# VHH binders against Homocysteine S-methyltransferase 2 (SAM4): the designs that were tried, part 17

Target 1, 325 residues: Homocysteine S-methyltransferase 2 (SAM4), of Saccharomyces cerevisiae (q08985)
Amino acid sequence: MARLPLKQFLADNPKKVLVLDGGQGTELENRGIKVANPVWSTIPFISESFWSDESSANRKIVKEMFNDFLNAGAEILMTTTYQTSYKSVSENTPIRTLSEYNNLLNRIVDFSRNCIGEDKYLIGCIGPWGAHICREFTGDYGAEPENIDFYQYFKPQLENFNKNDKLDLIGFETIPNIHELKAILSWDESILSRPFYIGLSVHEHGVLRDGTTMEEIAQVIKDLGDKINPNFSFLGINCVSFNQSPDILESLHQALPNMALLAYPNSGEVYDTEKKIWLPNSDKLNSWDTVVKQYISSGARIIGGCCRTSPKDIQEISAAVKKYT

## First folded at step 6 (VHH)

Design s4 (from f7 with S31E D33A G53W Y56G T98K P109Y; framework vhh_8fcz_2)
Fold by ESMFold2-Fast, scan of step 6:
Structure s4 (fold): chain B 325 residues (1-325), chain A 120 residues (1-120)
Amino acid sequence: as target 1 above (325 residues)
Amino acid sequence: QVQLVESGGGLVQPGGSLRLSCAASGFTFSEYAMNWVRQPPGKGLEWVSGISWSGGSTTYADSVEGRFTIIRDNDKKMVYLQMTSLKTEDTAVYYCAKGRYWESGDYSYEGQGTQVTVSS
C-alpha cells in the first residue's frame, strides 16, 4: 500500500487538510444515470451488465466521475453507498440474501478502490436510518426514537465495511437525530473496528434537524468521554446550507475545541422549474475560497462537497485548501 | 408501514382525459414529496411528475408538461394526476411513489399501480 494509515498520516501532518470528492448522486444524474430509485446512486451497480460487460455505458460513466474528481484534486473519496442498507437493497432490488448483499458491497468497494488507486483514501459511505424513511432533513424519528434498533439497521453494512481492508474510514452521513448519534457513539471496537466519522444534518440556524443544539451534542460527547470508541476520528456537517455552513462549523469548534472536524456542504444552487436548469444561488454570500478559509480556521481536516457539487467545485475547494494550508 | 393505493386507470381514446388517484397511509403524508412514475410496455420505469410536501411546487417530465397536472390534498392524504390530451405513448402502468425530493424523481416506495391504455 503506498498510503499511510489515515490517522497516522494526519497526525504526522497536523496542518494537512484532505480534499473530499463532490456529490456523487447528483453528478451521476448530470451524466445521464437515472438515480430515481430507493437505492439512489447505487442503482448502476445493481445491473449485472455493469460487472460482466466491459463496454457498459454506466460503468464508463461511474469511472469517469471518479477520474474527474481525482483530476480536480480529490484525495479522499467515497464509495457510492449512501442508500445501500441491507433493508433498502433487499426491498428494492433483486438481491434477497445477506450473501448477495455482501457480494454487492465488496464489488462496489473493489471498483471504487480500482478507480482511485492505492495512493488515495477511501470512505465507506453509510446513510442514516432517517434516509431510509425520508426524514434525514427533518430528524423526526417518531414518538419513541430511543426505542429504534439502530444497530440492527446498520449491522449488515457495518459488518461488511469493518472486514474490508480497502476502506480507510467509515462515514456516517447526514445524522439528523440525537438518539441515532448516541447509538453510534455507544458502539465499541467490536462493532466499529475502523476509524469513523459522523456527519450531522443541521438546520441553517445551526441546530441538529431534531432541534438538538451544538452545545447539547458537545455535552453528550463530553459525558461519554473515554467510553467513546477510540476509532471516532471526526465530527462534522454535511449536505448543509452553503451560506450558513462556516458559522455552523465554528459553533461546533467552539463547543468541542479538541475535536477534528469535517465539512462538505451543498453547492448553493437552486433549480429553476421554468427553465428546467440549475442556477447559481443569487443570494450566495460566500465563495469556495472564503468558505474553505473559514472551515480551516475552525479546525476542519477534511473538506469537500455534497449535493450539486461537481468536479469544478472540487477544483475550487482544492485550490483554496492549497492557498490556506 | 408505507401503503400507497393507486386507482383511476382504464382505456381511453387519444386526446382523452383521465384522473389518477393515490391514497396514502402509514407515514406523515404532509412531510413528504409525492411522485408519479410509469412503466410503458417493454420499457423501464420513467419519472412523470413530482409535488412538494406543501403542494407549493410541482415538476414534470418534458414528455407530459402542459398536459398533466399533479395535485395533493394533505387533509385526505391523497395525490392525484390529472391527465389531458392523452397520446398512445402515455400507455403504461402508473405508480404513486413517496420521495425525498420532488425535483429529481427520487422515491422510496411504489404502490401496486394502475393501468392506463390509450388506444383507438
Scores: ipSAE 0.000, ipTM 0.150, lowest interface PAE 17.8, mean pLDDT 84

Design s5 (from f7 with D33Y G50Y Y56G S57K; framework vhh_8fcz_2)
Fold by ESMFold2-Fast, scan of step 6:
Structure s5 (fold): chain B 325 residues (1-325), chain A 120 residues (1-120)
Amino acid sequence: as target 1 above (325 residues)
Amino acid sequence: QVQLVESGGGLVQPGGSLRLSCAASGFTFSSYYMNWVRQPPGKGLEWVSYISGSGGKTTYADSVEGRFTIIRDNDKKMVYLQMTSLKTEDTAVYYCATGRYWESGDYSPEGQGTQVTVSS
């Protein structure tokens, strides 16, 4: 292959920081795709015309989005699969069987790989249990979160991605609850055989959405020790406050100084869980140049953008990464 | 208060073998992954291998797989790197390092390292 295995590449190049793409769902929305549905940004892939008709408008839009992020400097990009659990797909689309579901995921991964080529890294994106119930920004998993069978929920998507050699990394995004984090960290190499990361959903005050502190998260990781899957490659924060994110990442770095980190904040917007929409927030206090410099100082190895971040944002991130590495 | 002391390097001909040692102190050794990393002349740090705290899991860089073996002795607080079929490209200062998270951008080896020179 044109690219080295991700974990080895980053280990061999300890100062290298990979530029991640921006917010795909919001970018597709800006380009005219209606993503206001339970499968969100996966919606264009549900239509058979996306696959059978080369002149499909949606196909062109998704391809142009990937190309624009590549031109901006993205080196590692995500599959468009944040709200693509088997439960979400089978309840909200014509797809009803595991076989049809696996075919959909395989086709999405193939499409993403074809768009980005062989020299770029590809993340299989997986949203949390909380995203299915619109609690990824509250972390409220009810009275007995320890009794939720997270493995059963994740299993179909996880088994599909684990087998797919076109993926370099599995990304568990916006994890807002400690019991879900513990569940993922408990899965051994027989369940997770690819490098993976966990992106945390955190309050602007630097705690997990459910109230768990960074010190408590670090203690869970230290207590598990070598029992944690050695493919656990990065821990980080995503879709978090732009202004607060450097301090939050530094807090995580202080708690886990040898952990490779990642960060991809939103543009300062906040998600309204009742209305299921993104709302404007106060203007960001710092430039990408300043924030990226601080992320790198805290140990970030992958930096990108989340909701409402565009190719222009990624271009600024790429420039800052080149300047400080 | 982590202390790591590397030894066992030297001059060797291509195709030769060396065994590197790392003596650890100041932490609960058996609870940590241990790594070997190297720095060739004029280049940055390159990861070579790691071993889990129990010794049950090992992983190697593609460039050394099949030629190098990482071993640990938790009772002696030692980690070793058995190197065979050495190539000129293996010439580097070798360091041991703790933790599976050493890929952090702030990571730096703590010891002085041990020099391996493969030359004809």
Scores: ipSAE 0.000, ipTM 0.153, lowest interface PAE 18.3, mean pLDDT 84

Design s6 (framework vhh_8fcz_2)
Fold by ESMFold2-Fast, scan of step 6:
Structure s6 (fold): chain B 325 residues (1-325), chain A 122 residues (1-122)
Amino acid sequence: as target 1 above (325 residues)
Amino acid sequence: QVQLVESGGGLVQPGGSLRLSCAASGFTFSSYDMNWVRQPPGKGLEWVSGISGSGYSTTYADSVEGRFTIIRDNDKKMVYLQMTSLKTEDTAVYYCATGRYWESTGDYFDYEGQGTQVTVSS
């Protein structure tokens, strides 16, 4: 393998901050791919022509997106699998069996690895239960969230990613509810055998979407102590308010000073949960330079962008990381 | 299959009026919030107006408040944008958009079709 194992690389290079890619779904949409589908950014991979025809327009677009993020300075990138649970795929595409589903995931991982090469890190991206039910920005999992079988929902994608040596990290993104967080943290090495991280979906006022505080989350982690899966490698925030994100990350750092952190906020746009739309952030006063400097001061080891971040945003993040490390 | 088909655009002089229409199919129309968004030449998408599934609540961008009215007819599965006192800066391709079509609690606009061109010039 051309790259060192991720945890070893970061231990050997304690001041290194990895630059993550930007918002793939929104970037593909900007490039003309229609992602308005329950499987979101995975939709181009569902067509067999993507795989059989090297001149496929969608294939070229996805390759160019990866290449543009690499040229911008990305060092760790995601598979295009945010809304690619077995449930979402089997209900919304021609794929009906676990065997077909596993073949799809294997092909997407192979494609992503081929695009980025052997010297870059690759994250197997997993969206929350909340993304499947469109609640990742509210955290509203109903009256009895403790009764949701999160393991059965995640199991097909987890089993596939666990055994795929082309992946360096599993990334659970936009987790908006404490019961889902607790479920993930409860899974042992037999269920999560690769390094993984948890990205939290948080309000601009600094609590998890369901109202759980950063202090309450830290207490859950502290209470588990040595029972936590040793593969739990990073905790962070993603798809979060640009302006408030440095203070939120600092709150996590204060509560968990020994935890490696990550952050990849939105481009400055804010989701209005009542109006159900993305709105421009009228109060965006901070630059990437300022935000990245603050993230590094709070102990961030991976920094990138989420929804509506482009290669230009990643170029600015990369420049700031180089400046402050 | 979710389909949204826009119509009603055209060339109009400043101060004029146009009524845009959007025909929706392939989903439970009355359960979904509907929006109008526009893309001026050489610029990104900007949100214009929204209406709740029931039609009870409407919202408007500051730039169009008092000049535009969003209306829906759930029986006909139509949403309309009545535009008055049009300005040259209203020149854009207008798109009918929903929240996520499998549920109207989405985090971005979903739209299909080529939109309808509105040109305001003398």
Scores: ipSAE 0.000, ipTM 0.157, lowest interface PAE 12.2, mean pLDDT 83

Design s7 (from f7 with S31D D33M S104Y; framework vhh_8fcz_2)
Fold by ESMFold2-Fast, scan of step 6:
Structure s7 (fold): chain B 325 residues (1-325), chain A 120 residues (1-120)
Amino acid sequence: as target 1 above (325 residues)
Amino acid sequence: QVQLVESGGGLVQPGGSLRLSCAASGFTFSDYMMNWVRQPPGKGLEWVSGISGSGYSTTYADSVEGRFTIIRDNDKKMVYLQMTSLKTEDTAVYYCATGRYWEYGDYSPEGQGTQVTVSS
């Protein structure tokens, strides 16, 4: 491997903060790809012309997106697989078998690795059950969340990513519900055999979308102790309030001082659910310089952007990381 | 768990009308945007219409604008699709779906759907 294993690299370089890419789905949409589909940002990969035709417009757009994030300073990047569970893919695309599904995921990982090269880290991105039911920002998993079979939902994607040596890290993003978090934390090394992180979906008031506090989450982790999968490498927050995110990350650091953290917030724009549009944050109190400085002070080891963050945002994050490390 | 039960479909001639209903349970209905999506025979899902949690705003796909009206009744936990001037191209299984982020493709049908067939 041209790069050191991620955990060894970060241990050998204790001051190093890796710059993560930005919001791929929103960036692809800004570049003209229609992502209005249950598989979201994975949609361009569903068409065979993406793979067979080197002149495919969508293929060029995805390559240019990766290249622009790399040029902005990204050092660790995600596969385009946020809403790419077997259930979502088999119900919403022509793919009907595990063999076809595994081929799709393998091709996406290969494509991502080829775009970023051998010296960059690659995250196999996995969205929550909540993304499948459109509740990753509410955490409302219905009346009986304990009846949801999270393992069976994640299993096909997990088994694929566990086998793929081109991935350095598995990222569970926007986890908004304590029962889903507990399920992931319950899986042993036979289920999660690669380093992984959990990114939490949190309110501006510093609680998980379902109302669970950061202190309650820390207590669950402490109570599990050595029973937790040793591959659990980072805990953090993503797709969260730009202005409040530094204080939320600091509360995690205070509760779990030995846990490596990560953060990648939204651009600071606010989605208006009634008007169905993104509005500029007129009350923006922080800059990327300020936010990144505070993240680093709280022990963040990976910093990037989520929804509506562009290569320009990543360039600003990269500059701030260089300034404060 | 989220439950959505669609009804009201049937066979109609071109130019006809139907009213579809969706009964929702298992979540705080008024906090969520509701959508109608459809799946024509042998094709993928296409978004049809959306309505905000409060009912304050509605939006429609270009193919149905002026012909379909989305309505919700938060007290009854129902969303409706009033369809007029139906075309053969409207033939599909219709699903209701939650989706506050529908612009980013995050709608997912949970119910069995209701079949609409427009044929002469």
Scores: ipSAE 0.000, ipTM 0.149, lowest interface PAE 17.2, mean pLDDT 83

Design s8 (from f7 with S31E D33V G99P S108E; framework vhh_8fcz_2)
Fold by ESMFold2-Fast, scan of step 6:
Structure s8 (fold): chain B 325 residues (1-325), chain A 120 residues (1-120)
Amino acid sequence: as target 1 above (325 residues)
Amino acid sequence: QVQLVESGGGLVQPGGSLRLSCAASGFTFSEYVMNWVRQPPGKGLEWVSGISGSGYSTTYADSVEGRFTIIRDNDKKMVYLQMTSLKTEDTAVYYCATPRYWESGDYEPEGQGTQVTVSS
């Protein structure tokens, strides 16, 4: 193994901040892959031609995306598995069995590891129940969210990722509802045997999408105390407003001063519906330099980008991380 | 609350055209894949077309590719389905959908749908 275990590396290097990759789904879309599908950015991996034909156009595009993020300075990268629950895959692709599903996930992890090499860290990316039902930006899980069996929903992905030694970290992204957060935090080492993080989906007003405050989230964590899975390694915010994200991360730091944090916001770009292109946000209050400096001050150990963040954005993040660490 | 309202259906002859509309509210529209699905008389729901949040990427069921075009206007929070060369087999109630229709296999469409009837 060319790399140290992630938690050991960060403990041995207390000033180190790892640069995460950018928004894979939006980057693949920008590169011409049709991601308009319930499995989203996983769609190119569903076709057998991706695996059997070394000349596959989609295979080349995905490899070039990983390579461009690495060249930009990414040190920890994600598998392309945000909307790849067994339920989503089995209902929206030709894959119908758990065996076929496990084969797909294993192949995607192998592909990602092959692209990034042995010296970089790899996150097994898992989207929330909310992404499956298109509620990750509202947090609306219906009248009885406490009755949702989150464990059964996540179980096939969790069992697969727990067994895969090519993964360094499991990432739960864009969690928008307190009951889903509580479910994940309740799972012991038999369910979550690898280091993991939870990325929260938050309003620009600094609360979880369902209205839960950062203080309420901190209280849930404090109340669990030593009962929390020791593999819970980072808490953070992702796919959130660029401008508001530093203040939101700081509110988490104030509420949980001993928690290692992470942040990877949206680019701040705005879609021009007339020109059919993405434009820089002229109302953008902060630069990557300013935002990264503030994230580091709040205790962030992993910093990257989410929706519409490109290799250019990651290059700017990398430069800021080097400047302030 | 997510709300989807479909319109634009009607009776058309084979070979005709229709444009369906869907007005969305209650969520950050530009962040979501939007789909069109349909339910023919006496059959289950079948997926027709999808469009990425940005509108950059589109996908189509084999049965409609080359005949239907999915479009979105993120400023107006609208998704459209432009249908051409309509066949009797296209007769169905059409719904716009977020991926909620995959959550249980028993999915109930969010909106009321819009009826398309292709008949002489």
Scores: ipSAE 0.000, ipTM 0.155, lowest interface PAE 16.9, mean pLDDT 84

Design t1 (from b1 with R27F A33Y; framework vhh_nb_b201)
Fold by ESMFold2-Fast, scan of step 6:
Structure t1 (fold): chain B 325 residues (1-325), chain A 121 residues (1-121)
Amino acid sequence: as target 1 above (325 residues)
Amino acid sequence: QVQLQESGGGLVQAGGSLRLSCAASGFTFSSYYMGWYRQAPGKEREFVATITSGGSTYYADSVKGRFTISRDNAKNTVYLQMNSLKPEDTAVYYCAAVEYYGSWEYTYDYWGQGTQVTVSS
């Protein structure tokens, strides 16, 4: 293995900030892949022609996307598995069995690793329960969210990723509800045997989508203390407002000053539903240079982009990381 | 233009049943997630039930075993069968349609006008 284990590498290099890739789903859509589906960006991998025909147009598009993020400066990249829970796959694709599901995940991880090579870190990306029910941006899990069996929902994908040595990190992203966060934090090393992070889905005003404050989240973590899985490696925010994100990350840093953080916000573009096009955000107050500088000051160790972030955005993030580290 | 039109609300006694309907137009209905939400006076809007494009159903714990969501793709209609109604179920019920783009909030905020359900004790 050409790369050191991620936690050891970052411990040996305390000033290092890793550049994460951009928004894969939106980037694949920009490249002509139709991702408007319950399995989202995983769609191209569902077709057997993606695997059997190396001249497949979709296969070339996905490879070029990874290559463009690498050329932009990405050092850690995600598998294309945000909406790839067993439930989402088995309900919305021809795949019906756990064996078929495990084969799909194994092939996606192999493909991602082959695209990025052995020198780069690979995240097994897992979306929240809320993503399956279209609630990752509201946090509305109904009247009794504490009764949701999060473990059973995550279990098939977790068991697969735990066994896959090609993954360096498991990423739970866009977590919008405190009960789901508590569930993930309650899982021991037998359930989560790899380093992992939790990315929070936060409102523009700096609270979790369900209304939980950053201070309340910090208190949950402090109360658990040594009971938390030692593989819990980063906490952060993702798919959050570009302009508001530095202040939100700083609030998290102040509440948890010793916690390694991460951030990957949206581009700041706005979708015009009538014209069906993305428009530049004319109210964008900050540059990537400014935002990245502030993230690093708040203790971010991984910085990238979410929705509508392109290889050009990652190039700007990479330049800012080099400038301020 | 997306349009959602609810019907079937009304006054019912505790323990009774109602069936809500939501007629949809302006989009490819069969590929959309359809949901029901409710809002009681002075309360926040809450999730009730969702049915996916593939037919899987999800319910708020407060309605599990009592309410059933279903869809008829040929009629572009989603239904909510409400059994064993309680006074606490009194609310305006809203139909919602979502084209699921995962990380994008901008493509899924389609709502009907609502239909009133009142449950007498």
Scores: ipSAE 0.006, ipTM 0.480, lowest interface PAE 9.5, mean pLDDT 87

Design t4 (framework vhh_nb_b201)
Fold by ESMFold2-Fast, scan of step 6:
Structure t4 (fold): chain B 325 residues (1-325), chain A 122 residues (1-122)
Amino acid sequence: as target 1 above (325 residues)
Amino acid sequence: QVQLQESGGGLVQAGGSLRLSCAASGRTFSSYAMGWYRQAPGKEREFVATITSGGSTYYADSVKGRFTISRDNAKNTVYLQMNSLKPEDTAVYYCAAVEYYGSGWDYTYDYWGQGTQVTVSS
């Protein structure tokens, strides 16, 4: 293996900050792939022609996206599996069995690893239960969120990723509800056998989408103490307001000063719901240079971009990381 | 596009009741979470109640046990039944719809009505 195990590498290099890729779903959409589907950015991988024909147009597009993020300076990249739970795949594609599902995930991981090579880190990306019900930005899980069987929902994807030695890290993204966070934190090493992180979906005012404060989240983590899976490696924020994200990450750092953090916010573009287009954020107050400097000061160890972030954004993040580390 | 129109506000004495209605038009109502917010003079807008697309309800502590939110998907309407009204409930009440635009998009867009005045006399 050309790369050291991730936890060892970061422990040996305490000032190192890894540059993460940008928003794959929105980037593929910009490149002409129609991702408006319950499996989102995974849609190009569903067609057998993606796998059987090395000249597939979609295959070239996905490969070029990975190459462009690598050229921009990405050092750790994600599998294209945000909306790729067994439930979402089996309900919305021709795939109906666990065997077929495992084959799909294995092929996606192999493809991602082949695109990035052996010297880069690879994250197995997992979206929340909220993404399946389109509530990851509201945190609205209904009347009895504590009764949702999160483990059964995540289990097929978790069991697959745990067995895949091409993955360095499992990333739970855009977690918007305290009961889902508590469920993930309750899973032991037999369920989560690889290093993992939790990215929180937070309001611009600095609380989890369901209204839970950063202090309340910190208290849950402190109360669990030694019961927490030792593979829990990072906590952070993703797909969050560009302008507000440095203050939110700092509040998390103040609440949990010994926790390694990560951040990958949206580009700062605003979605026009009437016209169905993304508009520039004319109220964007800061550059990536300023935001990255603040993230590093708050203890961020992985920095990247989420929705509407492009290779150009990652290039600016990479330049800022080099400048401040 | 979602358009929201509130009705049912007015002047009422302390201890009285009012029922606010919010009619939604333009898009599929049943997929949205619907909420009520209020704004008193010189204060920020504050949360009052919400009802999810699935029917789950949440309330601010100040109104819990006195107010009830409900919806009628056949009529594209959300209601706020307000009982045991207090002078401190005096505010403009706003209906809101929370719309989600697909997985991977970070923007929850809040559609707001024009507001309806509720005045509770001593």
Scores: ipSAE 0.005, ipTM 0.210, lowest interface PAE 9.9, mean pLDDT 85

Design t5 (from b1 with V98K S103P Y108F; framework vhh_nb_b201)
Fold by ESMFold2-Fast, scan of step 6:
Structure t5 (fold): chain B 325 residues (1-325), chain A 121 residues (1-121)
Amino acid sequence: as target 1 above (325 residues)
Amino acid sequence: QVQLQESGGGLVQAGGSLRLSCAASGRTFSSYAMGWYRQAPGKEREFVATITSGGSTYYADSVKGRFTISRDNAKNTVYLQMNSLKPEDTAVYYCAAKEYYGPWEYTFDYWGQGTQVTVSS
């Protein structure tokens, strides 16, 4: 193996911060792929021409995206599987069986690993139940969120990723509701047998989308204590406000001082809903240099970008990480 | 930007059917996730059904098998077909739109003014 196991590598190198890739969905959209679909950025992989024809335009675009993030300095990258639950795939694509679904996930993981090589880390990306129902930024899971069977929803993707030796880490992204967080934290090593992280979807004022405070989240983790899955490796924030994200991560660090953290915020661009375009944020008070320095001070071990973050953003993150570590 | 206008509410007898319509003004209707919510007298607003931009549908357990949500992108309209109506379905029904940009924080929620549904026993 060209790379050491992730947890061992970071333990052996306590000052090392890994650079994560940027926003794959928005980057693929910028490159001409229509990702506004229930399976989001997974859409190019659904066509058999992606797999059978090496000259496929979509295949070339996805390869070039991975290569551009690698050239920018990315050291850990995600599979393109944010909205790739069995439910989302089977309801919105020609794939109708668990066997076909497992084949799709295996092919996507193989493709991602082949793009990045054996010396880089690979995250199996999993979006929340909230993304499937379009609630990941509200956290509104209805009147009885504790009654949602999160395990059954995640099970097919989890069973697939647990068996795939090409993955180093499982990443649960944009978790916006405390009951979903509690469900994931309750799963033992038979369900989550690989190192994993949880990225929280938080308001810019620093609470989970459903209103749960960082202190309440910390208390849930503390209450589980040694019962928590030992594979739980990082907690963090993703797809959050660029300007507010350093203070939010610091609040999480204060609540859980011994927890390894991660952060990958949005670019800070503002979406114009009338013109359907992204505009530069003239109120952007911080640079990546400043934000990354603050993240490292708060205990971040993985830093990257989410929506609207490009290879240029990752290059700036990489330079800042190198400067401050 | 979208404005939502509900129609089709009214008085109906238990066991009857009613079809609600929600007309959206705007040029990006097909990209919106559309939903129906209801608020009964003295109760909190509750989820009824949603349909994503891609056509996937989700229902509250209380209405599964009785209600069907659908959309007509050419007419900028979402529908709620309500069958086997019960007195407990009595509520003001609200149409809602969420613009699905993917995992972006700039999503806007739009709501209609509501339409009253009254089911007599």
Scores: ipSAE 0.000, ipTM 0.294, lowest interface PAE 10.9, mean pLDDT 86

